# VH-VL binders against q6nml5: the designs that were tried, part 6

Target 1, 200 residues: q6nml5
Amino acid sequence: MFSEVEMARDVAICAKHLNGQSPHQPILCRLLQDLIHEKACREHGFYLGITALKSIGNNKNNNIDNENNHQAKILTFPVSFTCRTFLPARGDILQGTVKKVLWNGAFIRSGPLRYAYLSLLKMPHYHYVHSPLSEDEKPHFQKDDLSKIAVGVVVRFQVLAVRFKERPHKRRNDYYVLATLEGNGSFGPISLTGSDEPYM

## First folded at step 20 (VH-VL)

Design y5
Fold by ESMFold2, fold request of step 22:
Structure y5 (fold): chain C 200 residues (1-200), chain A 122 residues (1-122), chain B 107 residues (1-107)
Amino acid sequence: as target 1 above (200 residues)
Amino acid sequence: QMQLVQSGAEVKKPGASVKLSCKASGYTFDDYYMHWVRQAPGQRLEWMGEIYPSGGRTNYNEKFKSRVTITVDKSASTAYMELSSLRSEDTAVYYCARGEYLEYWSGDFDIWGQGTLVTVSS
Amino acid sequence: NFMLTQPPSVSVSPGKTARITCGGNNIGDYYVHWYQQRPGQAPVLVMYYDSEREEGIPERFSGSNSGNTATLTISGVEAGDEADYYCQVWDRSGNHVFGTGTKVTVL
């Protein structure tokens, strides 16, 4: 669900950061910082990169000519641009790397998607393996055919549900997905070694 | 700005019930868990239960399950917690808190209300 | 029933490192979240998913979780870090469990 979309943002620049320079470079730098901080939006998903800068409009600050006006310290520029995006969707087939094994499932990262949750309830024929008596045995999930899901393993999965999360501090967002290995689509680990030994 | 604003302090007699409110603003109320957490004076935080507003699904801490009811009014973006058969040990500050919802997963609490003091006089 | 045990208090001099532990059987198989609570205030999320720092929390805060112990580490401790700190997990019964709490005192 990769796309290239047209977007617009009002980019706020502190006047002290311009310091006699052309506003175009500081505006672009701030726009990139704003998108990296925001991470994603509900309509288009994760921001992957700006592909073209369409326009930079004039400053919207009404009091820009007053030296003593506190409003003149913040300059706001309307920017139009195109952006490559990734929107996870139900039914998507993704692959990613296991980052955490929990008692009840695993969290997988797939590119910008940091939180794909694969519940044990969605792993047919897998069972949880963890020996606290053996410090060298890492927790993992093992299937009857000796397939293994552990930290570092690449897993092919289907997206069952998608949740957009609005974080409380500043404009910052994220996505969480529910992953599944259920169904007919050849889902599961893509082992590089084929070994039955736990991954490290 | 995301906020959880709770109802005011309550004074109750043993055996009574209390119903507290928590009004959410600045986010999509229906998409997140609302949790209730209490803290007796000088004690740890204690989770009481949760509700997912979109479907009205609740989960309760077994300790409170027979006495607690969590509900929502989605049109008012407001969650409620009712605790019945009050005892002196129910004297505590009661917080509401927002949590991320994902089927088969429940995580951190990223927004908290200011707390509501409930005093149960013996 | 899952138990999360924290030391009741940690005293630390300004500029030094505070380590706040959260003990539980195989707590490394859970994600641990951390909250800061100043007197008379609501808790504030500071760390989540073991080691992710919440927005606005200084980089001197860090977290780890393995085996039977999760740790919140505050390096370069400042007076403003004085507070109660609680760990939290989602347990096997579907309950959210908070640790016993640690009061950090900056002397």
Scores: ipSAE 0.766, ipTM 0.883, lowest interface PAE 1.0, mean pLDDT 87
Fold by OpenDDE, look of step 20:
Structure y5 (fold): chain C 200 residues (1-200), chain A 122 residues (1-122), chain B 107 residues (1-107)
Amino acid sequence: as target 1 above (200 residues)
Amino acid sequence: QMQLVQSGAEVKKPGASVKLSCKASGYTFDDYYMHWVRQAPGQRLEWMGEIYPSGGRTNYNEKFKSRVTITVDKSASTAYMELSSLRSEDTAVYYCARGEYLEYWSGDFDIWGQGTLVTVSS
Amino acid sequence: NFMLTQPPSVSVSPGKTARITCGGNNIGDYYVHWYQQRPGQAPVLVMYYDSEREEGIPERFSGSNSGNTATLTISGVEAGDEADYYCQVWDRSGNHVFGTGTKVTVL
């Protein structure tokens, strides 16, 4: 679920930003930006944060001859670092907030996971309730015990399937999972603790 | 770069069949639906069907179910759409598009082929 | 069959806001996706899951979906926004249904 992984990346920064100062801060900033933009990878899951900067290598672009080209102003540093990651896996028990109720299920947000899909087929004893005539009643799923899965409700669920979504340009990659309430009865709406964090 | 590259334009006679190809690159072919969508001149987009390459699962628009067959060659990361018993009304640009797959869910089309014009004329 | 209805055309002056509606019975119970199609080109995803903006799409594009209407809003319209726009849903029959399309003209 949660891991600390060692990673290596080439970080490109503009020489203008160094103004003779240590490249550490600009490199770290750029690295963070890159990870934020990428968001996730197949191997490690969601990037949650950099935990340590292990090493910064020397500039790879030593070509003196390119001083006159705008490209010559870009310095590339090999960076080794550790990163905290979240990789959803089958069997994981998570909790999250319902963000959308659909005719056939609900989408739940759980931390960095924006798309946990809970199908009606995977929430036994729930039925869809739609009151188009009442502005006050939002569509929701309801169980016989009157428990409700509605927008804003926190739900504890188990992960059945995981999909990594590679987005174009390798930006804003994502994971989406199939959720289930099936099991020993411990899954479903929970009292509002307000936490979207996975169970450790 | 993620892309879908489709086969070239086709001219067919009524009653004939056409088989179009869509080659995927830059992503894991097996992890996504491949959809086929057509657009007649001046008309809206029309979904024809989908295939999930990993399991070979296909779903078709009922309108085309009797005439359309969608297949894949995983080794070539290529999807195919065959439309039989062609009619003049089948004249359209045909697109392949990538869609996310999750059991019990189907989402948006985030990558599109360039389209293939199929002209059906006597 | 699930039907999505869009206005055939929307005209807007540069810098103004264009709103493209997609009507459907209880469309709020679906996720709506939006595509932009320029003449002679393939459709491009601009908005997915009602309000998620696709990468590369300007922030001036936004989406909403509630009740019987989904809306794609384009603020600060530019000439380059002139295109056909289509909404799309995955319906109860397992079909992907596209709207009738809206031609946005920048005056």
Scores: ipSAE 0.873, ipTM 0.942, lowest interface PAE 0.5, mean pLDDT 93
Fold by OpenDDE, look of step 21:
Structure y5 (fold): chain C 200 residues (1-200), chain A 122 residues (1-122), chain B 107 residues (1-107)
Amino acid sequence: as target 1 above (200 residues)
Amino acid sequence: QMQLVQSGAEVKKPGASVKLSCKASGYTFDDYYMHWVRQAPGQRLEWMGEIYPSGGRTNYNEKFKSRVTITVDKSASTAYMELSSLRSEDTAVYYCARGEYLEYWSGDFDIWGQGTLVTVSS
Amino acid sequence: NFMLTQPPSVSVSPGKTARITCGGNNIGDYYVHWYQQRPGQAPVLVMYYDSEREEGIPERFSGSNSGNTATLTISGVEAGDEADYYCQVWDRSGNHVFGTGTKVTVL
């Protein structure tokens, strides 16, 4: 699900970068970098972008005006902002592109979600097709109606399970989901729309 | 900081059992597989088994299935590996490692313990 | 049992490119992960899902997987890259299988 959430972060910037100018732009840039680096959190999901800057507080660090220490002063600002986020949830209907076909399933990319795993066990009536004879034929899953799940194919699927993967140092956090084609027949390969954007 | 801290080195006699511990911190213990991997001197890494703490599901390498038991204490965020009927060839460094969990999928090991040396000698 | 075969050693001069191969039957149908292990240390994840670099791993490291061979490539090799490298897959039996390991020596 897509949401706009209010967030607060402390943003640290080097005083040297301010050159007497408004700290607004440097703070925003740093904030964006931090969010990009973090990528996602458990509470809000993937960070897609800052939609509004609500407020920038005063520097939290005591200005020890020690004039003599040429040490690059780090300034810390409390920043309140709104962010667009994407949090996959059980039951969500998403669309994505197959990126990898494995012996036991396929991985699908859907927008910021890089790892939607579609298990063979969750794609009824599909079977794995491996053509050893033609170097050009990539493995794929095929249904009796000749529908194919192969690399590059767009697939509509339902989220069955969601996992948050917290990386060391809270960098490049991620989500991975278990995808399913089970249901009323509305899930599976679709015509290429050229977009990896999730459809809610 | 996310880390796995293992118990200290062990010296055992053939036929004995050893129980190693791996304490997790800095992440949600229940959300990830805990794997045990060993490495004999000069040898490759060898996967022994895994446990998913939330459900207690375990999977073992068939090679060790009859001798290895992996358990967890959720309250202590600690995983255990017990290996029985020790042999000289069981002399190795034993690692615990965190792995992602998803139904029907198992992935990489992104956090490792420091290792525990187990020496089996007569 | 799924087997992963690696060359026992790769020697490379500083600044050159090292390629570590991991061979397996239809290994392209698996995700391959790579670990670096320095002497006396625990393994460290360097590459996951064929080509994804772990955080903190230099851009000099890259991975690929197709057909029967996965490859870890280290461009601009540095002395600090000297280590044992292991590939790993999750096989059809539910086992995690490691390669035989490759010792990379920087000459």
Scores: ipSAE 0.863, ipTM 0.945, lowest interface PAE 0.5, mean pLDDT 92
Fold by OpenDDE, fold request of step 22:
Structure y5 (fold): chain C 200 residues (1-200), chain A 122 residues (1-122), chain B 107 residues (1-107)
Amino acid sequence: as target 1 above (200 residues)
Amino acid sequence: QMQLVQSGAEVKKPGASVKLSCKASGYTFDDYYMHWVRQAPGQRLEWMGEIYPSGGRTNYNEKFKSRVTITVDKSASTAYMELSSLRSEDTAVYYCARGEYLEYWSGDFDIWGQGTLVTVSS
Amino acid sequence: NFMLTQPPSVSVSPGKTARITCGGNNIGDYYVHWYQQRPGQAPVLVMYYDSEREEGIPERFSGSNSGNTATLTISGVEAGDEADYYCQVWDRSGNHVFGTGTKVTVL
């Protein structure tokens, strides 16, 4: 699910970079960098972009006039902003591109979601095809109707489970989802060159 | 800070049992696999088993299945590994490690404990 | 039993490129993870899902996996890169299997 959320963050910038200019641009840049590095949170999902900067507060650091310390004064600003986010949820219908075929399933990329795992156990009537002898045939899953799930194929799937993975230092957090093709037959490979962008 | 802290070194006699602990902090304990991996001196890493704390589901390496028991105390965010019928060959450093959890999938180990040396000697 | 084979040792001069291979039957059908282990320390994840660098790992580390060989590449090798490296997969039996390990020595 896509959302627009209001967030507040403290943004630290080096005073030397302001050169008497408005801190607006440096703050925005730093904020973007921080969100990119964090990538996602449990509450809101993936950060897709800043939609608005609502307010910039005053520097939180006490002006210690230490004239002599060539140490780049770090200024910290409280910032309120809005951000567009994507939080995958159970039941979501997504489409994505197969990035890797494994012995037990496939990993699909869908927009910011890099790790949608489609297990063979959740691919009714598919079987794993490995042709060691044919250099040209990459491993894939094949259905009786000759439908194939291979690298590069776009697949429509339903989300069965969602797992937030918090990384150390809150950097590069991610989501893993379990995908399924089970249902009314609407899931599986699609012929249309679809976008990797998630849709609900 | 996310970390795994393991119990101290153990010295055991052959035939005895050892129970090691691994305390997790800084993350949601129930959301990840806890793996146990050992390494004998000068040897490769060897996976022993895993537990998913939320469901209590365990999987073991067949090599150890008859002798190893992995459990958790959720209230203490602590995982345990008990190895029975100890042999000299069980002398190793034992590690706990966090792994991502997803149904039907198991991935990498991104956080490791400091290791616990278990020495089995007569 | 799925087996992962690594060269016992790789020697490299500072600034040069080290390549650590991990061989396995159709290893390309698996995700490979890599761990660095310094003497007396616990393993540290350096590469996951074939080619994803763990946080804090320099860009000079890269990974690939195809066919029967996965490779961890360390460009611009530094003294601090001296360690044992292990590849790892999750096999069809549900076991996590580690490679035999490669000692990287910086000359």
Scores: ipSAE 0.895, ipTM 0.958, lowest interface PAE 0.5, mean pLDDT 93

Design y5
Fold by ESMFold2, fold request of step 22:
Structure y5 (fold): chain C 200 residues (1-200), chain A 122 residues (1-122), chain B 107 residues (1-107)
Amino acid sequence: as target 1 above (200 residues)
Amino acid sequence: QMQLVQSGAEVKKPGASVKLSCKASGYTFDDYYMHWVRQAPGQRLEWMGEIYPSGGRTNYNEKFKSRVTITVDKSASTAYMELSSLRSEDTAVYYCARGEYLEYWSGDFDIWGQGTLVTVSS
Amino acid sequence: NFMLTQPPSVSVSPGKTARITCGGNNIGDYYVHWYQQRPGQAPVLVMYYDSEREEGIPERFSGSNSGNTATLTISGVEAGDEADYYCQVWDRSGNHVFGTGTKVTVL
């Protein structure tokens, strides 16, 4: 689900980077870098972009880490802002591009969601094809009616399960999704051009 | 902050069993696979099995399936691996490791315990 | 039943490039993960899903996987890169298989 939410972060910046001007620009730059690195949170999903900067508060504390004081002190500012987000949810219908074909399924990317796993067990009537001896050399999944799922193909799928992956001490998160093509009619490859469709 | 802390070294005689523990902290224990991997001196890493704590579902390497049992205590965020009928060839360092969970997929191991040396000798 | 073969050792001078290969039949149809292990220590994840670097791993580490060979490449090697390196896949039998290991020596 796409949303716009109010968020707050404590933004740490080296005092030297304030350059005598107001701290607005370096703080915003660091906030963007921190969000890009973090990628997502459990409550709101993936960060898509900051839509408004609401406030920058007073410096919260001073971090001292060197005896010589040649290392600049770290200043921490509470920042309030609004952010456009995407939270994957069970039942969502998404589309994405196949990035990897495995012997047992495929991984699909849908915007910020890098890891949507489509197991062969969730691809009714598809089977795995790999012929490294032939000119085709690319692995794919084939359905009886010539539909195929290969790297570069766009696939429409439904989300069956969502898993949040957290590494708190690194402040880098992700989502993994289990995808399915099961159900009536609308799921499967939707890329109809290029080398992924045979000429008859 | 995320950490896997394993039980201490063990010395066992052939024919005995050993039960090793792996306590997780800093993440939601139930949401991830726990794997067990061993390494004999000078040898490569060898995967023994995995458990998904939420449902208790296990998968074992066929080499060990008759002798290994992996269990969890979810309230203590602790995984256990028991290896029975020990032989001298079972002398190794035994690691626990966390992996991402998806149905029908098992991937990389992103957090490892410090390892537990098990020595099997008469 | 899948087998992953690595060269037993690779020697490289500081500042040069080390290439660590992992061979397997159609390994390009798998995701390959790489671990670094220093003597007496647990393995640490370095690369995953063929080419993604784990947090804290320098940009001079890169990975590739196609055909029958996956490769971990370390550009600008440093003394601290000296370690054993293992590749790993999840095979068709549901086993996690590690490669035979490669000792990287920086001379």
Scores: ipSAE 0.769, ipTM 0.889, lowest interface PAE 1.0, mean pLDDT 87
Fold by ESMFold2, look of step 20:
Structure y5 (fold): chain C 200 residues (1-200), chain A 122 residues (1-122), chain B 107 residues (1-107)
Amino acid sequence: as target 1 above (200 residues)
Amino acid sequence: QMQLVQSGAEVKKPGASVKLSCKASGYTFDDYYMHWVRQAPGQRLEWMGEIYPSGGRTNYNEKFKSRVTITVDKSASTAYMELSSLRSEDTAVYYCARGEYLEYWSGDFDIWGQGTLVTVSS
Amino acid sequence: NFMLTQPPSVSVSPGKTARITCGGNNIGDYYVHWYQQRPGQAPVLVMYYDSEREEGIPERFSGSNSGNTATLTISGVEAGDEADYYCQVWDRSGNHVFGTGTKVTVL
């Protein structure tokens, strides 16, 4: 779910970038870049934005004093802040837009969650429809004449499983979820709306 | 740093077996598929099978199913592939590779081992 | 069995665009992943889920997938792009299938 959490990071910045400025703006810019690159963490989910700066501490000297190359010096500042986050969880009811239809299911995007996989095995009464010989027929899943899951359709689903993924380089992360339309909720396509936003 | 380190090159006679190892480090071993992929000299890559360490579930390429066994030692973060009844056609470089896991889905291979050459000759 | 066919080679001048195709029946109904392999080295993932670039891969690499053809496009080709390239899908029988491979030569 959505949360607002307190977080702390040591922000590293090259000393040359502080010339003629207070350290406040360059440090905040670097912090934002670091969070955007990381995308998410296991404890709090996706980073959506910094909501408040609480403190910037004094430089933690990474280098010995009196270095000959002051322009190459790396300075680190402990920063405390609050952050808006989104953590998908088993049992969540979400809404998202179909981005890819595969022979065996669909991938749905719900806000920062790019990879919600809805297997055909989790779509009761749907079947796969695709004719590669017809330009007017896009691949989709069909239940009846009025219920269709295709690229661009908004689908309401329940999260059945959540997988945190650590990318191999530069500590970038992601989440995958297994989605289902099974159960007692009113899950499936929402034919009258095109909203991409998760519901709480 | 995430890496997969494989056992050293092997020379075998036809009819023997070989067991290769792949040691993972820098990530949560139990949460990802481990795949085995081979490449004969000058040939395309060929997927042999996969294991999900947390549940022990395996899936094998039908071509190898009768001769291949993939296992893990979770406490050692190590995967193994054993190929029996070796033939000269089994001469290849054998790779291990990590993939994301999700129920009913299997995707790309984002970390590869360095490869192990297995030579099968008279 | 599912078949992925690639041209055996593509020659391209520095600064030009290389297009590496991967042909398969209804390959657009699959996610396609791409690997670069230099001589004597392991493959390296460069593109996944049709069009997502792996970390550290330049923006001049792009991917597309529709109908019977997936394409890896390298614009502004550099000498360092010379390698073998393989596409890969997860097929209906639960196998991972690799393409026949394309050697990219930068003249």
Scores: ipSAE 0.781, ipTM 0.891, lowest interface PAE 0.9, mean pLDDT 88
Fold by OpenDDE, fold request of step 22:
Structure y5 (fold): chain C 200 residues (1-200), chain A 122 residues (1-122), chain B 107 residues (1-107)
Amino acid sequence: as target 1 above (200 residues)
Amino acid sequence: QMQLVQSGAEVKKPGASVKLSCKASGYTFDDYYMHWVRQAPGQRLEWMGEIYPSGGRTNYNEKFKSRVTITVDKSASTAYMELSSLRSEDTAVYYCARGEYLEYWSGDFDIWGQGTLVTVSS
Amino acid sequence: NFMLTQPPSVSVSPGKTARITCGGNNIGDYYVHWYQQRPGQAPVLVMYYDSEREEGIPERFSGSNSGNTATLTISGVEAGDEADYYCQVWDRSGNHVFGTGTKVTVL
């Protein structure tokens, strides 16, 4: 699900970068960098972009004593902003592109979601097809109706489970989801008519 | 910071049992697999088993299944590995490692403990 | 049982490129992860899901996986890259299998 959320963060910037100018731009840049590096959080999902900068508070570091060395001083500003986020949820219907076919399933990319795992156990009537004779032939899953799930194929799937993975140092956090083709028959390979954006 | 801290070195006699601990901090303990991996001197890494703390589900390497028991104390964010009927060949450094959890999938080990040396000698 | 084979050792001069291979039957049908282990230390994840660098790992590290061979490539090798490297997969039996390990020596 896509959302717009209001967030508050402390943003640290080097005083050297201000050169007597407004801290607005440096703060925004730093904030963007931080969100990009963090990538996602458990509460809000993937950070897709800052939609508004609501407020910038005063510098929290009131250490007057180091005011003379502006070049080495780190300034910390409380910042309120709005951010567009994507939080995958159980029951979501997504589409994405198969990035890798494995012996036990396929990994699908859907927008910011890089790791949607479609298990063979969750793709009824599909079987794994591998040609040992040709390294050039890409493995794929095939159904009796000749539908194929191969690298590059766009697949519509339903989210069955969602797992947040917090990476060390809270950088490059990610989500892993279990995908399924089970249901009313509306899930599976589709003809690409546009982008592979989520919820298309 | 995310870290796994393991118990200290052990010296055991053949036939004895050893129980090692791995304390997790800095992340949600219940949301990830805890794996145990050992490495004998000069040998490759060997996976022993895993536990998913939330459900208590365990999977073992068949090689160790009869001798290894992996458990958790969720309240202490601690995983345990007990290996029984120790042999000289069990002399190794034992590691705990965090792994991602997803139904029907298992991935990489991104956080490792410092390792615990277990020496089995007569 | 899935078997992963690595060359026992790779020697490389500073600034050159080291390639560490991990062989396995249809290993391309698996995701391969790579670990670096320095003497007396625990393994450290350097590459996951074939080609994704772990945080803090230099860009000079790259990974690929196709057919029967996965490869960890270290360009511009530095003295600090000297270590044992292990590939790893999750096999059909539900086991995590590690390669035999490769000692990278920087000459």
Scores: ipSAE 0.895, ipTM 0.957, lowest interface PAE 0.5, mean pLDDT 93
Fold by ESMFold2, fold request of step 22:
Structure y5 (fold): chain C 200 residues (1-200), chain A 122 residues (1-122), chain B 107 residues (1-107)
Amino acid sequence: as target 1 above (200 residues)
Amino acid sequence: QMQLVQSGAEVKKPGASVKLSCKASGYTFDDYYMHWVRQAPGQRLEWMGEIYPSGGRTNYNEKFKSRVTITVDKSASTAYMELSSLRSEDTAVYYCARGEYLEYWSGDFDIWGQGTLVTVSS
Amino acid sequence: NFMLTQPPSVSVSPGKTARITCGGNNIGDYYVHWYQQRPGQAPVLVMYYDSEREEGIPERFSGSNSGNTATLTISGVEAGDEADYYCQVWDRSGNHVFGTGTKVTVL
């Protein structure tokens, strides 16, 4: 689900980055870097962009203070803002581009969602075709009616399950989804003529 | 800060069993596979099995299936691996490792414990 | 029963490029992950899903996978890159399989 939400973050910057500049620009740049690095959160999904900066509070000054090195001082500012987000959910109908064909399924990218897994068990009437029969043919899945799923093909699918991944590095997250072509909804490879963006 | 902290080194005699622990912190324990991987001295890494803590589903490498049991205590965010009928060739460093869970898919191991040396000697 | 074969060692001069191969039948039909292991330490994930760098890994590390060979490439090799490197896949039997390992020596 696409949303526009109000959020807050404590933004930490080095004191040297404020020298001779308005605090608004260095703080906004760092906030953007922090959100790009974090990528997503459990409550709101993927961060797509900051839509408005609402307030910047006073420096909290809750970092290591080194009297002998001004460049090592870290300043923290509470920032309130609005952000466009995308939270994948079970039942969503998405489209995306196949990035990898495996022996047992395919991985599809749909905008910020890099890892939508479409298992062969969720592709009715498709079978795996190996590239060893032709050096020019990449591995793919083929339905008997000539429909195929290969790297670069745009696929319309439904989300069966959503997994939020907390990566080892602080404030870096991701989502994985389980995709299906089963059911009533005309899922599968689609024509690229007139196709919309996978998101937004 | 995400961590996997393993129990201490053990020395065992052939025929005994060992139960190792792996305590997770800094992430939602129930949402990820916990794997056990061993490495004999000078050898490659060898996957032993996995557990998905939600529901306790396990998959074992057939080589170990008759002797290995992987369990969890979800309230303590702790995984366990018990290996029975120990042999001298079971001397190895045993690692726990976190992996992504997705139905019909299992991927990379992005967090590793420090390893537990188990020595089996007579 | 899937086997992943790596050269036992690769020697490379500082600043040059190390190429660590991982051979397997149709390994290009799998995602390959790479681990660095320093002496006495646990493995550390460095590359996943063929070519994605883990956080904190320098951009001089890159990966590729096609046909029967996956490759981890380290350009501008530094002394700190000396380690054992393992490839890994999830095989058709549901097992995780590690390669035989490659010791990278910077000399």
Scores: ipSAE 0.756, ipTM 0.885, lowest interface PAE 1.1, mean pLDDT 87

